# Miniprotein binders against p81326, part 35

Target 1, 226 residues: p81326
Amino acid sequence: MLHFGGFIMEINHISKILEKEREEYIRNKVEEYLKQGFSKDDAVNKANQSWRTYIGHRIQDVIYNLLKKFLKDSGLKVTTDKALNNRNLPEELDKVKRLIAINYGEYLFLPDADVIVYKVENNDIKIIAIISVKNSFRERRFETTYWKLKLKESPVTSHIKVFLATPDKDNEISYKCPNGKPKKMRIILEYELDGIYFLKEDFEETEKAKHFGKIVEDIIEISKKL

## First folded at step 21 (miniprotein)

Design G117
Fold by OpenDDE base, fold request of step 22:
Structure G117 (fold): chain B 226 residues (1-226), chain A 83 residues (1-83)
Amino acid sequence: as target 1 above (226 residues)
Amino acid sequence: SEEDKKIDELLEKADELLMEAQELAKKGDYEEAIKELEEAVKLLEEALKIAKELGNEDLIKLVEWMLKLVKYLIEEIKKKLEE
């Protein structure tokens, strides 16, 4: 098994590394929006919003690639909800898509699933875990918990573990009761989800709240029980 | 494939160097830490070359991230050396 202990631990720098790109990115986007006829203020606002989306995708990509590499030797596979949003899917991915679908009566919808971990055994697909990647919690704070609860409602999906991975750069969920004041979001997320994995060192560790470096081992262990 | 094995070997060695470098840096041996990280960069660059030859986009992205990380760490240690 490839152990990337150094690279896993140093993932803590992801926010700082990516933030170095921000100034140039913003400058370029502002210029682009100005050329489109937006005011300076609007251009800046749009650029900042674009950056938030961009950095979120970058973090997700890093996590995806790390998990793909680290889980490969264990025979585990990874995909994304984006990859499943195609009309023509390979049979394997089509099965994955169906196995994570949530029933809303007349409609089936997919949960937000930045990373999907699954295994193939004897042509049977078993979904192991869904990892949601959040850079910030400004919007849709409990969206991941919603999906977890929805997945629990069906015997088809109830076994699927749902994890949150975050650098939590704004320290929104790093501690349960900083200065004696309960952080509602941390408490609820930890309670409802199967685990929270931090891409940082400064956080309150619990049984369910761990450093990102533990996620690979945890997923492998879960996979053995399915 | 043989190429995949080579990449894995390179990445493992780079990881070892990274861990060693971090230990050295914690001890204040910044010059040696930088040397180890620079060697890691070389290994990662070789891995990147092979990954590109294979056309494995995910692996390319992974190695590019690793390179970015190691280079960042070198810069950070250099700053400490200048303090």
Scores: ipSAE 0.816, ipTM 0.927, lowest interface PAE 0.6, mean pLDDT 93
Fold by OpenDDE base, fold request of step 22:
Structure G117 (fold): chain B 226 residues (1-226), chain A 83 residues (1-83)
Amino acid sequence: as target 1 above (226 residues)
Amino acid sequence: SEEDKKIDELLEKADELLMEAQELAKKGDYEEAIKELEEAVKLLEEALKIAKELGNEDLIKLVEWMLKLVKYLIEEIKKKLEE
């Protein structure tokens, strides 16, 4: 098994690394929006919003690629909700899509699943885990929790582990009770989710709150029980 | 495939160098740390070349990230060396 201990640990720098791209990105986007006829102020605001989305996707891509590589030797596969957003899917991915779908009566919807880990055994697909990637918790703070609870309601999906991966650069959920004040978001997320994995070193470690480096081992262990 | 195995070997070696470099940097041996990271860059560049030849987009993205990370670390250590 490929041990990428160095690369996994150094993921802590992801926020700083990506932040270096911000100035150039913003400049380019501002120029683009100005060309589209937006005012300078509107262009700047839109560029900043675009950056937030962009950096989130970049972090997700890094996590996806790391997990794909690290889990490959164990026979585990990974995909994304984005990859499932096609009308014509390969049989394997179509099965994956169906196995993570949440029932809303007349409709089936997919949870937010930035990374989906599954295995194929005896031509059967078993979903192991869903990893949600969040760069910041400014908006949609409990969205991942909502999906976990919804997945738990069905015997088809109740076994699926739901993890959150985050650099938490603003220390919104890094500690439970900093300065004696409970961080509601940390407490609720840790309680409701199967685990929180930090892309940083400075956080309060618990049974469920771990460094991102532990996620591969944890997923492999879960996969053996399925 | 043989190419996949080669990439894996290169990435493993790069990872080892990265770990060693970080330990060296913690000890204040910045010059040697940079040297090891530069070697890691070479290994990753070779891996990237092979990945591109294979047309494996996910692997390409992975190695590109790894390169970006190592180069960042080199820059950070160089700043410390100048300080």
Scores: ipSAE 0.817, ipTM 0.927, lowest interface PAE 0.6, mean pLDDT 93
Fold by ESMFold2, last read:
Structure G117 (fold): chain B 226 residues (1-226), chain A 83 residues (1-83)
Amino acid sequence: as target 1 above (226 residues)
Amino acid sequence: SEEDKKIDELLEKADELLMEAQELAKKGDYEEAIKELEEAVKLLEEALKIAKELGNEDLIKLVEWMLKLVKYLIEEIKKKLEE
């Protein structure tokens, strides 16, 4: 089977590669906001906020495109929550959307899943995993855990694996007990989720906390048992 | 399709070159590692051209990322040569 092991293993450099874009991005955004009439302080603040959104989106795109390509030859398909929010969905994606939706009484919502992995067997769709991509844990720290718990509440969705993928540049969840003190965020995320995949080398590896290079093999193995 | 198979062949060869280059770099063979990575860049540039002709946005983004990664590795290995 076709595999791109070298490219997926070298994703460790993603934060350093993308950070090289930051200085120019910020300069260009500040100039743009100044031309719109914002003060210097407001322009800088807006540019920094814009960068945080931009880099998160860039990391999502890299992960999506790698997984889409790497999983193709194993008969697995990949989509995104953004694609599923389109009202003009092909029948296949409309079924994927309905299979991951969470029931809130009169309302039906998608979990905040950045990347969705599924397979098609004889026109039957099986959802394998959803992957949340987080660059930072300053806000919405346990959002992924919430969606895992909601998916567990129904027999229709309880099989869906919920993974977190992160460069964790600031070491917010890289170790369980840094300096001998339990890190609540790492411990709870690891306990509740089916896996945490790091886009860097320096982290505490466990059965659930692994290098991102392992995610393709893990997804393929899960799909065979499902 | 024939063009999809061509892209897959180019990406597979680029991945092989990447893996070989990393092994060469571990042994300290930096100039040969750079040579292999530069060949990978050429293969990826060809793949990018085909992806753009197909209008396949996902492939374009994937190959653009692969190019950024390989070019980053070339620069890092060149720094080691200067040391």
Scores: ipSAE 0.785, ipTM 0.911, lowest interface PAE 0.8, mean pLDDT 89
Fold by ESMFold2, last read:
Structure G117 (fold): chain B 226 residues (1-226), chain A 83 residues (1-83)
Amino acid sequence: as target 1 above (226 residues)
Amino acid sequence: SEEDKKIDELLEKADELLMEAQELAKKGDYEEAIKELEEAVKLLEEALKIAKELGNEDLIKLVEWMLKLVKYLIEEIKKKLEE
């Protein structure tokens, strides 16, 4: 009944909106690091690094809260990697955690997932998708593809869709062949992942590379097939 | 709950205003688009107040994002009016 399509379609502006927070954030962080005894140069460098982490978390929060609200009426639930790391997990979330864990012999580890979508049917939990949120691709460019490949190794996890959500403000993966030459990172990510969802308008759309506003429909459709 | 139902009604109406405002802006009806977005802000501010009374952190963050988005759109349309 609740259709918040306008808000999810206008997420294209997220990078521009969040950039307005940068000046105040940096000023406050520099002051904090100076109080801790760092030099001015070190404080500025640390503040800029802190900003990159902060903006990534802000984008994750926006995506999580939008999906949680928009998917609820379709019977789908949403949680986060952060929530699953809580020691006192409710039984439902403990089951979610166990259903995405990857086996490394005597050890079990969670994949690098920021947002997890699941459903509850007949007292059973079915994981639908995990969404990795990346603001930039300077570090850990292909870590998401590694986790997709690991999830494919077990029948328990092989059905889980692995999506990448990104504003890609620096156009690192926006086009497949930006100068007539294949962009390796875009090609490999699109090949290996189940989808790439852009939080901006300017990108090359394909069957797997779409505007973020399409993610709700895609997740609902996938859920009905499982 | 009654509070959750009220918030959902406010958010749905704000979304309708957002979509109508964007159609108006596409037609060049900027002043009317701004008026609709300003009404959406009022609805979202009411929703935020209720979310804070409930202590629902996720809902607070959602509505705060929605407010930032609508206010951003108002400023962008105002720039077009000045052109």
Scores: ipSAE 0.773, ipTM 0.906, lowest interface PAE 0.8, mean pLDDT 89
Fold by OpenDDE base, last read:
Structure G117 (fold): chain B 226 residues (1-226), chain A 83 residues (1-83)
Amino acid sequence: as target 1 above (226 residues)
Amino acid sequence: SEEDKKIDELLEKADELLMEAQELAKKGDYEEAIKELEEAVKLLEEALKIAKELGNEDLIKLVEWMLKLVKYLIEEIKKKLEE
């Protein structure tokens, strides 16, 4: 039975929960880098960089597992770009990989696809959505929009919805015009992407900017139209 | 499988308890909220056991996250109870 309950809604706490691990993680990494011969300042900087990567993966894993579970009863499947980055893929995943590829003339490249939602019908695979997961927007702010635009250029991939999921802990895109000043990144992301899903409560809700709790239902509804 | 069904049932019940606990907490009934969440922990621990027996890594990770979340909520409510 499809369940849209408490565990999806309570994802709001993900940043605080994971942040509890930071102090110990940083301490251990600093020690590791010091042993490798780095200076204290370099070790701290490297540890902080490592943490950003680590926490990003943790959030991605949580989202992946939640979507995989809550979409299963609808007949939808979930994978990741990491799972596709193998030499020997099962036939199903090999097809998924090919169906998200972007043409650059002599070359095909894959978009960044933290989570890929697809369905299998009569041995045919249909890609439904790609979810990009971002903890912060310090780097590659519009990379997700680039991939959306590239996917839209081909009839093979133009139907694929591209969503952004983020806790936006630094409130970079939570509001469009805080204090009367437009937030360029929020406006562009919302315009170009098919949706933004917040893993928090404090944000400006719009038709395309919603709480993460809505993503399962939205994906299911999209899947019915494909 | 039967095991998968059992896990689904456990997770569903845990989710219901979580939602109920949140409503109780909103009403200021913190003690009862904690009791509901503690019951959810028990269900999730059972689910985790089954998931490990099945060797389903994704499910293991899911349930571990759910446990972490529920335990976090218990601690947060306990703080409110002490205020």
Scores: ipSAE 0.818, ipTM 0.928, lowest interface PAE 0.6, mean pLDDT 93
Fold by OpenDDE base, last read:
Structure G117 (fold): chain B 226 residues (1-226), chain A 83 residues (1-83)
Amino acid sequence: as target 1 above (226 residues)
Amino acid sequence: SEEDKKIDELLEKADELLMEAQELAKKGDYEEAIKELEEAVKLLEEALKIAKELGNEDLIKLVEWMLKLVKYLIEEIKKKLEE
């Protein structure tokens, strides 16, 4: 099994590394929006909003690529909700899509699933885990927990582990009770989710709150129990 | 494929160098750490070349990230040398 211990551990720098791109990105976007006829203030605001989306996708891509590589030797496969958002899917991905769908009566909807880990055994697909990647918790703080709870409501999806991966650069969920004050979001996320994986070193470690470096091993272990 | 195996070997060696470099840096051996990381860059660049030849976009992105990371670490260690 390929061990990329160095690269996995050094993921702690992801926020700093990507933030170095911010100045250039913002400058270019501001220029773009100015050319579109926006005011300077509007251009700056739009550029900042664009950056938030951009950096989120970049972090997700890194995590996706790492997981895909590290899980491959174990026979595990990785996809994304974006990859499933196609009209014409290969049979395998179509099955994956159906196996993570949540029933709302007349409608089926997919949970937010930045990364989906599954295995194929005897032409049968087993969904192992869904990883939500979040850079900041300013918006939609409990959306991941909602999806976890919804997945639990069906015997088809109840076995699926839901993990959160985050650098938590603003220290919103890194500690449960800093200075004796409970962090509601950390407590709820840790309670409801199957695990939180931090892309940083400075956090309160618990049974469910771990460094990202442990996620591969945890997923492999879960896979063996299914 | 043989190319995939070669990439894996290169990435593994780069990872080893990265870990060694971090240990060296912790000991204050910054110059040697940088040397190890520079070697890792060479290995990753070779891996990137092969990945591009294969047209594996995910692997390309992975190796590009790894390169970015190692280069960042080199810069950070260089800053420490100047302190």
Scores: ipSAE 0.817, ipTM 0.927, lowest interface PAE 0.6, mean pLDDT 93

Design G117
Fold by OpenDDE base, fold request of step 22:
Structure G117 (fold): chain B 226 residues (1-226), chain A 83 residues (1-83)
Amino acid sequence: as target 1 above (226 residues)
Amino acid sequence: SEEDKKIDELLEKADELLMEAQELAKKGDYEEAIKELEEAVKLLEEALKIAKELGNEDLIKLVEWMLKLVKYLIEEIKKKLEE
């Protein structure tokens, strides 16, 4: 069993590591947008927005790659919603796509699924978990909750665990009731989702709120029950 | 594959070195911690080479992240040595 305890635990540094790139990234993007004819203020705003998207993608990629590697020996597979957006999918991924689809009457839509964990047994695919990766909660704060609730409405998808992984660099959901004041977002996310995994040490640990280092074990355990 | 096994071995050893280095750093043995991390870098670089030869993009990205992390830790420990 591949134990990468050191690398898993040190994921706590991800925000600091990536933040080192921010200044240069912003500078370059501002210059790019200025060349495109945007005002200075617009260029700065666009650069900041671009950075948010960029850093979010980078964190997602790290989590994806870690999970893919650490779950491999357990026979579990990992994919992404991006991979499922292809027109020509291999049979396995086509099945995965269908098994996470949400019914809206005449239409089927996929939930936001940054990481999808599944297993193949006897040529049958079972979806185990969807992991949403969020760097910050400035936008679409309860989007993951929406998808969890939608997945729960169907017997086809109701078993799928939905997890949130976040460094929560702004401490928006790290604690439930700091200074006696309830953090609505933390409370609701923890209640509605199957788990929150923090890429940091400074947070209030609960049954559902854990360090990211526990996600592999938790997913493996869930997989055994399916 | 044999290459996959080799990569796994390299990554496991790098992980061990990382853990050892962190413990050394906690004890204030910064020079030795850096030495262990530098060895981890060598192992990861070898793993990266093999991953590139295999054309495994996900593994390449993983190892690149690990390298970035270890190098970051080295820098952070070096800062502590200068204090």
Scores: ipSAE 0.816, ipTM 0.927, lowest interface PAE 0.6, mean pLDDT 93
Fold by OpenDDE base, last read:
Structure G117 (fold): chain B 226 residues (1-226), chain A 83 residues (1-83)
Amino acid sequence: as target 1 above (226 residues)
Amino acid sequence: SEEDKKIDELLEKADELLMEAQELAKKGDYEEAIKELEEAVKLLEEALKIAKELGNEDLIKLVEWMLKLVKYLIEEIKKKLEE
C-alpha cells in the first residue's frame, strides 16, 4: 500500500533537503532587509528569524500533503487550523472547527492544530487526531501538551488523539536520559501526548515515540475504533 | 477523475521504485538503484505535469517534494559510488 511505502519512510531526509535552501534564502532576505534600511547585523538576524519560521512552515506543508495523500484511500480527510480560520466555511469544515473547539466559558477557542485528521460517515464528522508539527522547541515547548490536556477535559474532544511530529534537529527530545540526565521535555511530552513521531532515525524508540513512518497506520487504526 | 487515478498510479509506481532502490542500495547495487530512482523521477515528472494541468496545488506541492527527495537520494547514492 502507498501509505507504508518509500516516501513516508524517507521523510528522514527532510531537514537536510530543506537546509540546502537556507543559504540562498538567507542571502535573499538579507538583501531585502538591507534595502529596507536595516544594518547588516540586523538584516542577518532578521533573515535567520525569518528562516526559522519559513522552514517550520515548509515541514508542516510536507507533512500535511503526505498525510492528505496517504490517508485518502482509507476515507480519511485532513485539514489545518489555517483552513478553519475563515468566517465563511463549508458546512463540513465548520463542523470540524466546532468539534475541536475548546470551551473557556464565554468563549470557544481552537487549539493549535497544524494538521487535523477526521472522517465523515453518514454525514457525521469524527475528529481522529491533531498533529502538531514542530521543527524546534525553543519556543512554546509545552503548548501542544496544554492543548492535549484541554481537549481531554471535554467529552466532546476527549477522544481526539494529539500527536507531535518533529525532526528534532537539535536532539532536544530524541532521548529520555542522555548521559544519565533526564530530559524533562521528552518525558513530559511523551507522557502527556498520545504519541511523538520523529522525522529521523536517531532517537529512543518507545511505545509512544515512533518513527513518522508509523503515523499513517496508527491513525488508520484509531479511526477504526471510532 | 481519470487524471487523479493516473497520478495515483504514477505515485504508486514511483513509491515501489523508491523502495526497490533502497533495497538495492543496501546491497551495494548503487548503479541499479540510481537507475530505478531515475525512472521514479520520470514518473513523478509526469505526475507533476498532470497535477499542474489540474491546478491542484496540494498535489503539485506533494509531487515537487517527492521529486526533491528522489533527486536527493540519487545524489547521496552517487556520493557512495565515488567513495
Scores: ipSAE 0.817, ipTM 0.928, lowest interface PAE 0.6, mean pLDDT 93
Fold by ESMFold2, fold request of step 22:
Structure G117 (fold): chain B 226 residues (1-226), chain A 83 residues (1-83)
Amino acid sequence: as target 1 above (226 residues)
Amino acid sequence: SEEDKKIDELLEKADELLMEAQELAKKGDYEEAIKELEEAVKLLEEALKIAKELGNEDLIKLVEWMLKLVKYLIEEIKKKLEE
């Protein structure tokens, strides 16, 4: 069975590694927006927004590809919400999509999740976990908890674990009571979610808040119970 | 496939070298740690070549991340040698 413990544990460097790309990325994007006719101030604002999207996608790619590789020998499969939103889905992914969709009357929507882990046994698909990947909590801070609550409301989806994976570079959720005062965002996220996995070393570890290196073992153990 | 098995062998060996290099660095054996990481780079470059021959985009991205990580660690350990 494959194990790549060193590469999983050293993911704690991801923020520093990817930050080295920022200056060139911003410079190139500002030039692009200026050529499109935006003012300098607008171009800079747009470039910074573009960077936030880009770095989030880069972190998601790393996590997706690591999990896909590490979970393969355990019979677990990994996909993304981007893949599930394609117009032409293979039958297996169409079944995954239907198994996580939330009903809003005449409408069906996917929860916002970056990475989905599932298994296929005897032609049946069982959704194991959904992992939200967040680089920063400046916007949409509690979106993941909303989706957990919606999934919990239906017997069809209530078993699905909802995890948050984050480098939390700015220490927005790394400690429950920094300076003796409760941090609302950390407390609510930890209370409502099934787990928070940090892509860094310095954070307050609890039963639900762990190093990212534990996520593979946790997912495998959960899958054995389903 | 046989190519997939070869890549898995290369990645496992690179992971072993990474873990050994980190233990060496903790002991202050920086030059030997760098040597092990440079060998890991060679193994990952071979894995990347095979992944590209297969056209496996997910595997290419995985190995490119692993290369970026190992090269980052080499540079960090080199900085410690200056100190």
Scores: ipSAE 0.785, ipTM 0.909, lowest interface PAE 0.8, mean pLDDT 89
Fold by ESMFold2, fold request of step 22:
Structure G117 (fold): chain B 226 residues (1-226), chain A 83 residues (1-83)
Amino acid sequence: as target 1 above (226 residues)
Amino acid sequence: SEEDKKIDELLEKADELLMEAQELAKKGDYEEAIKELEEAVKLLEEALKIAKELGNEDLIKLVEWMLKLVKYLIEEIKKKLEE
């Protein structure tokens, strides 16, 4: 089994590594948008939005590729919700898509999953876990909680573990009671989700709130029980 | 495949070097830590070359991240050495 202890533990640096590129990224994007004819204010706003999208995708890619590699020898497979939205899906991924879709009467929608872990068992597919990757909580603060609650409503999906992975660089959910006051977002996320995994060192660790390096062991253990 | 086995061996050795380097840095042995991380960079660059020859985009992205991380650590330790 491939052992990535050092690389997974040093993921703590991901926010600092990516942030070093922010100023040049923003300046280049502003100039690009100015050349397209946008006003200075519009170009700055668009560049900041472009950065938030870029950094979110980068963190998701790192997590996806690490998990794909780490879990391979345990017989676990990893995909993304973006891959599941492609037009021409292989049969295996089409089955994954159908197994995580949420029923809204005559409509079916995928949860905001980001990363999906599954296994193939006797030609059947079992979804193990969904990992939502959030760089910040300025928007869509409780989307992951909503999806967990929806998945719990059906016996077909109620077994699926829903995790949140975040660097939480601004300490929006890192502590339960900073300054003696309960942090509502941290309390609710920890209560409702199956786990919160931090891509940094400085956070309040609990049974559900752990360093990201623990996620591989947790997923493997869950898969053995499923 | 033989190429996949080679990449896995390179990545595993790079991981061992990373862990050893971090222990050395904790003890203040910064120059030796940097030397081990520089060796890890060479192993990862070889792994990246093979991944590109295979056309494996996910593996390319993984190794590129690993390179970026190790190079970041080298620079951070160099800052401590200059203090």
Scores: ipSAE 0.784, ipTM 0.908, lowest interface PAE 0.8, mean pLDDT 89
Fold by ESMFold2, look of step 21:
Structure G117 (fold): chain B 226 residues (1-226), chain A 83 residues (1-83)
Amino acid sequence: as target 1 above (226 residues)
Amino acid sequence: SEEDKKIDELLEKADELLMEAQELAKKGDYEEAIKELEEAVKLLEEALKIAKELGNEDLIKLVEWMLKLVKYLIEEIKKKLEE
């Protein structure tokens, strides 16, 4: 009964699979920047920065497309913040956009949400979860917790589950107490978020910190309670 | 559409083959696991062809990822045979 279950369970290989693209990507980007007149050192630095953006987007695409397909048979729909910024926004997505908006006094803004899961019942839309996809925690370490806190402030959005999905290749949040000392970032993220889903095998599992393969069951269970 | 139903059938069968192959690999039946994964590649290649004919970019990206994953698994299991 695991519709596409093997493909979502095996996503744990994503970092190894995508890393095979790195060498060619960097070479091509360095050549582009050299042709633009940058020094070798600048070209390499720019290529490495470009790679970090590229791989993050690739991981987001994989997650989005898997969830979109995997949740469809359960009556759940999936969209992205990029789709919500489209100029030609369909009415259904316009409603999704309005339902996740955050109030800042006289201003109304959308949270940065990479992947959004919702359902439609009798022309009514219920937002189930948002999923932040992060490859690295060097910058904006707690952005996802900020959005969870803002969503909790309104009865319209307080039910929305906020998940983090990450390969965490460099073990920035994989363990609570690496080397015997509490890792602040892991502890705060786990405390504040509704779940952390790892796209790898080697991490410390807890009630909130799980393999990504569990996310579909969790989302479906949540949707049945709403 | 009928094409969407065909793709779903192909993806479902590919997923079943993937799960069977992983069970075979756990038992050490590496050559049989590779055969199952190679069949999954054929099904995914057919699904990709149909997705491209439909112009469905999300589905194309999904199937391309699935192909990459299955081919990665084949490579890893072949390393086990070479040991």
Scores: ipSAE 0.784, ipTM 0.909, lowest interface PAE 0.8, mean pLDDT 89
Fold by ESMFold2, fold request of step 22:
Order: sequence, then structure tokens, then C-alpha cells
Structure G117 (fold): chain B 226 residues (1-226), chain A 83 residues (1-83)
Amino acid sequence: as target 1 above (226 residues)
Amino acid sequence: SEEDKKIDELLEKADELLMEAQELAKKGDYEEAIKELEEAVKLLEEALKIAKELGNEDLIKLVEWMLKLVKYLIEEIKKKLEE
């Protein structure tokens, strides 16, 4: 069996590694926005927003590619909500899409489920886990908990584990009671989700809040029960 | 395929070197840790070449990330060696 434990465990450096790209990225984006006629202040603000989107996608890509490779030998497959939104889906992915979609009466929508882990057994698809990847919590703080609650409403989707993966570099959810005061966002996320996986070393570890290095073992163990 | 097996062998060996280098760094054996990480870089560069020949974009991104990580670790250990 193929083991990539070192690369999974060392992902804790991801924020520092990717931050080295920021200065050049922002410089180039400010130049682009200035050429489009934006003021200097607006160009800087837009460049910083562009960076937040970019780094979020970079972290998602790293997690997706690591999980895809590391879970393959266990018979587990990995896809993304972006791939599922493609117009022309292979039959297998079309089935995955239907299995995670949420009914809103006449309308059907995918949850915000950046990375999806599933398995195929005897022409049957079983969704194992959905992993939401967040670099920061300035925006859409509790969307992951909303999707977990919606998935729990149906016996078809209630088994799906919903995880949050985050570097949380600003310590927005790293501790439950900093300074003796309960941190609402950490407490609610940990209570409602099936797990929080930190891409850093310094956080309060609990049964549900773990280093990202544990996620492969956890997913494999969950898949054996389904 | 044979190329896929070769890439897997290269990545597995690079991972072993990474883990050994981190244990060496914990002991303060920084020069040996750097040597192992530099060997991991060679293996990852070979894996990247094969991934590009295959045109496998996901694998290319994975190996590029692995290279960034190993090179970052080399840089950090060099800082400790100079302390």
C-alpha cells in the first residue's frame, strides 16, 4: 500500500509557503487594475480581494490533489463541486452530483462542498465525506454547518460526513475559550460538523478538531463502515 | 501503466526521505537532513518530468506542491544551521 504520510503531515506549512507568492501576485494585480482605470486605493483593495480568492483556490487544489492520490489505493475516489458543475458529466460523476444535491422543491442545488470523497462498489456509489476548505472566516462563516444540517434532513444523505479544512492562520477558530470566553464560531462549527482539520500546528485538539495529517486515516476508517 | 508505477515509486521514496529528514532535524542533524531533502528534490523533479510527459495536470500540480514543500523545508533548516 502506498503511503505519503510525510507530505500529508507537513502540509502545516501551507500558509507560509503560499504567502511567498503574495508580493508578486499583488504587484501584478495592482498594475492590471490601474491599467483598467481604477484609482490607486481601489486597485489595491481589488488586488487584496483577488489574492484571497486565489489563495483559497490554491489551498483547495493542494488538498484535492493530495487526497486524490493518497486515497486511491484504498479504493476511494475524489472529485470537486467545480468538476460536478461541468455541463457534460461522465455518468459516474453525474451520479455523484445527484447523490449530494439538495432539494428545494422544484429546484436542485449542490452544497458548497469543495472536495467530495466517494467510493464505487458493484455499480453503486456511496458518498463518504465532503470537505469544505476555508482560508479565512470573514465571509460565509457558517455555510458549512448549513449544508451539514441540510444533508442530515434526508436518509439518503444523512450518512455523509462533513469536514472543514483550514489553516486558520488568524486563530479565528483555533481555540474554544480564548481568554476564558467561549469562541462562538469554533464552538458551533465543532458541535455541528463531523470534524475540523487544521493545516497548522497550534490549535486546541479535540476528538473532532485534529491535525490535517489524520484526515486520510479517518476517511478510510469511515469508508469501511459504509 | 509503467510510467504511473515509476512516479509512485519516486513519490514514495521522496516521502521516506522527507520523514527521515524531519527526524534528523529534530535531533539537530541539519546537514544530513538537508542532504536527504536534496535527494527528495531530485526524485520529485524526475517525477515531475514524467507527469508532464503524460500530460496529467492533477499529478503535475501535486508534484509541484511537493517540490515547493521540500524546498521550503530545506530553506528553513538552512536558517537553523546558520543560528
Scores: ipSAE 0.793, ipTM 0.914, lowest interface PAE 0.8, mean pLDDT 89

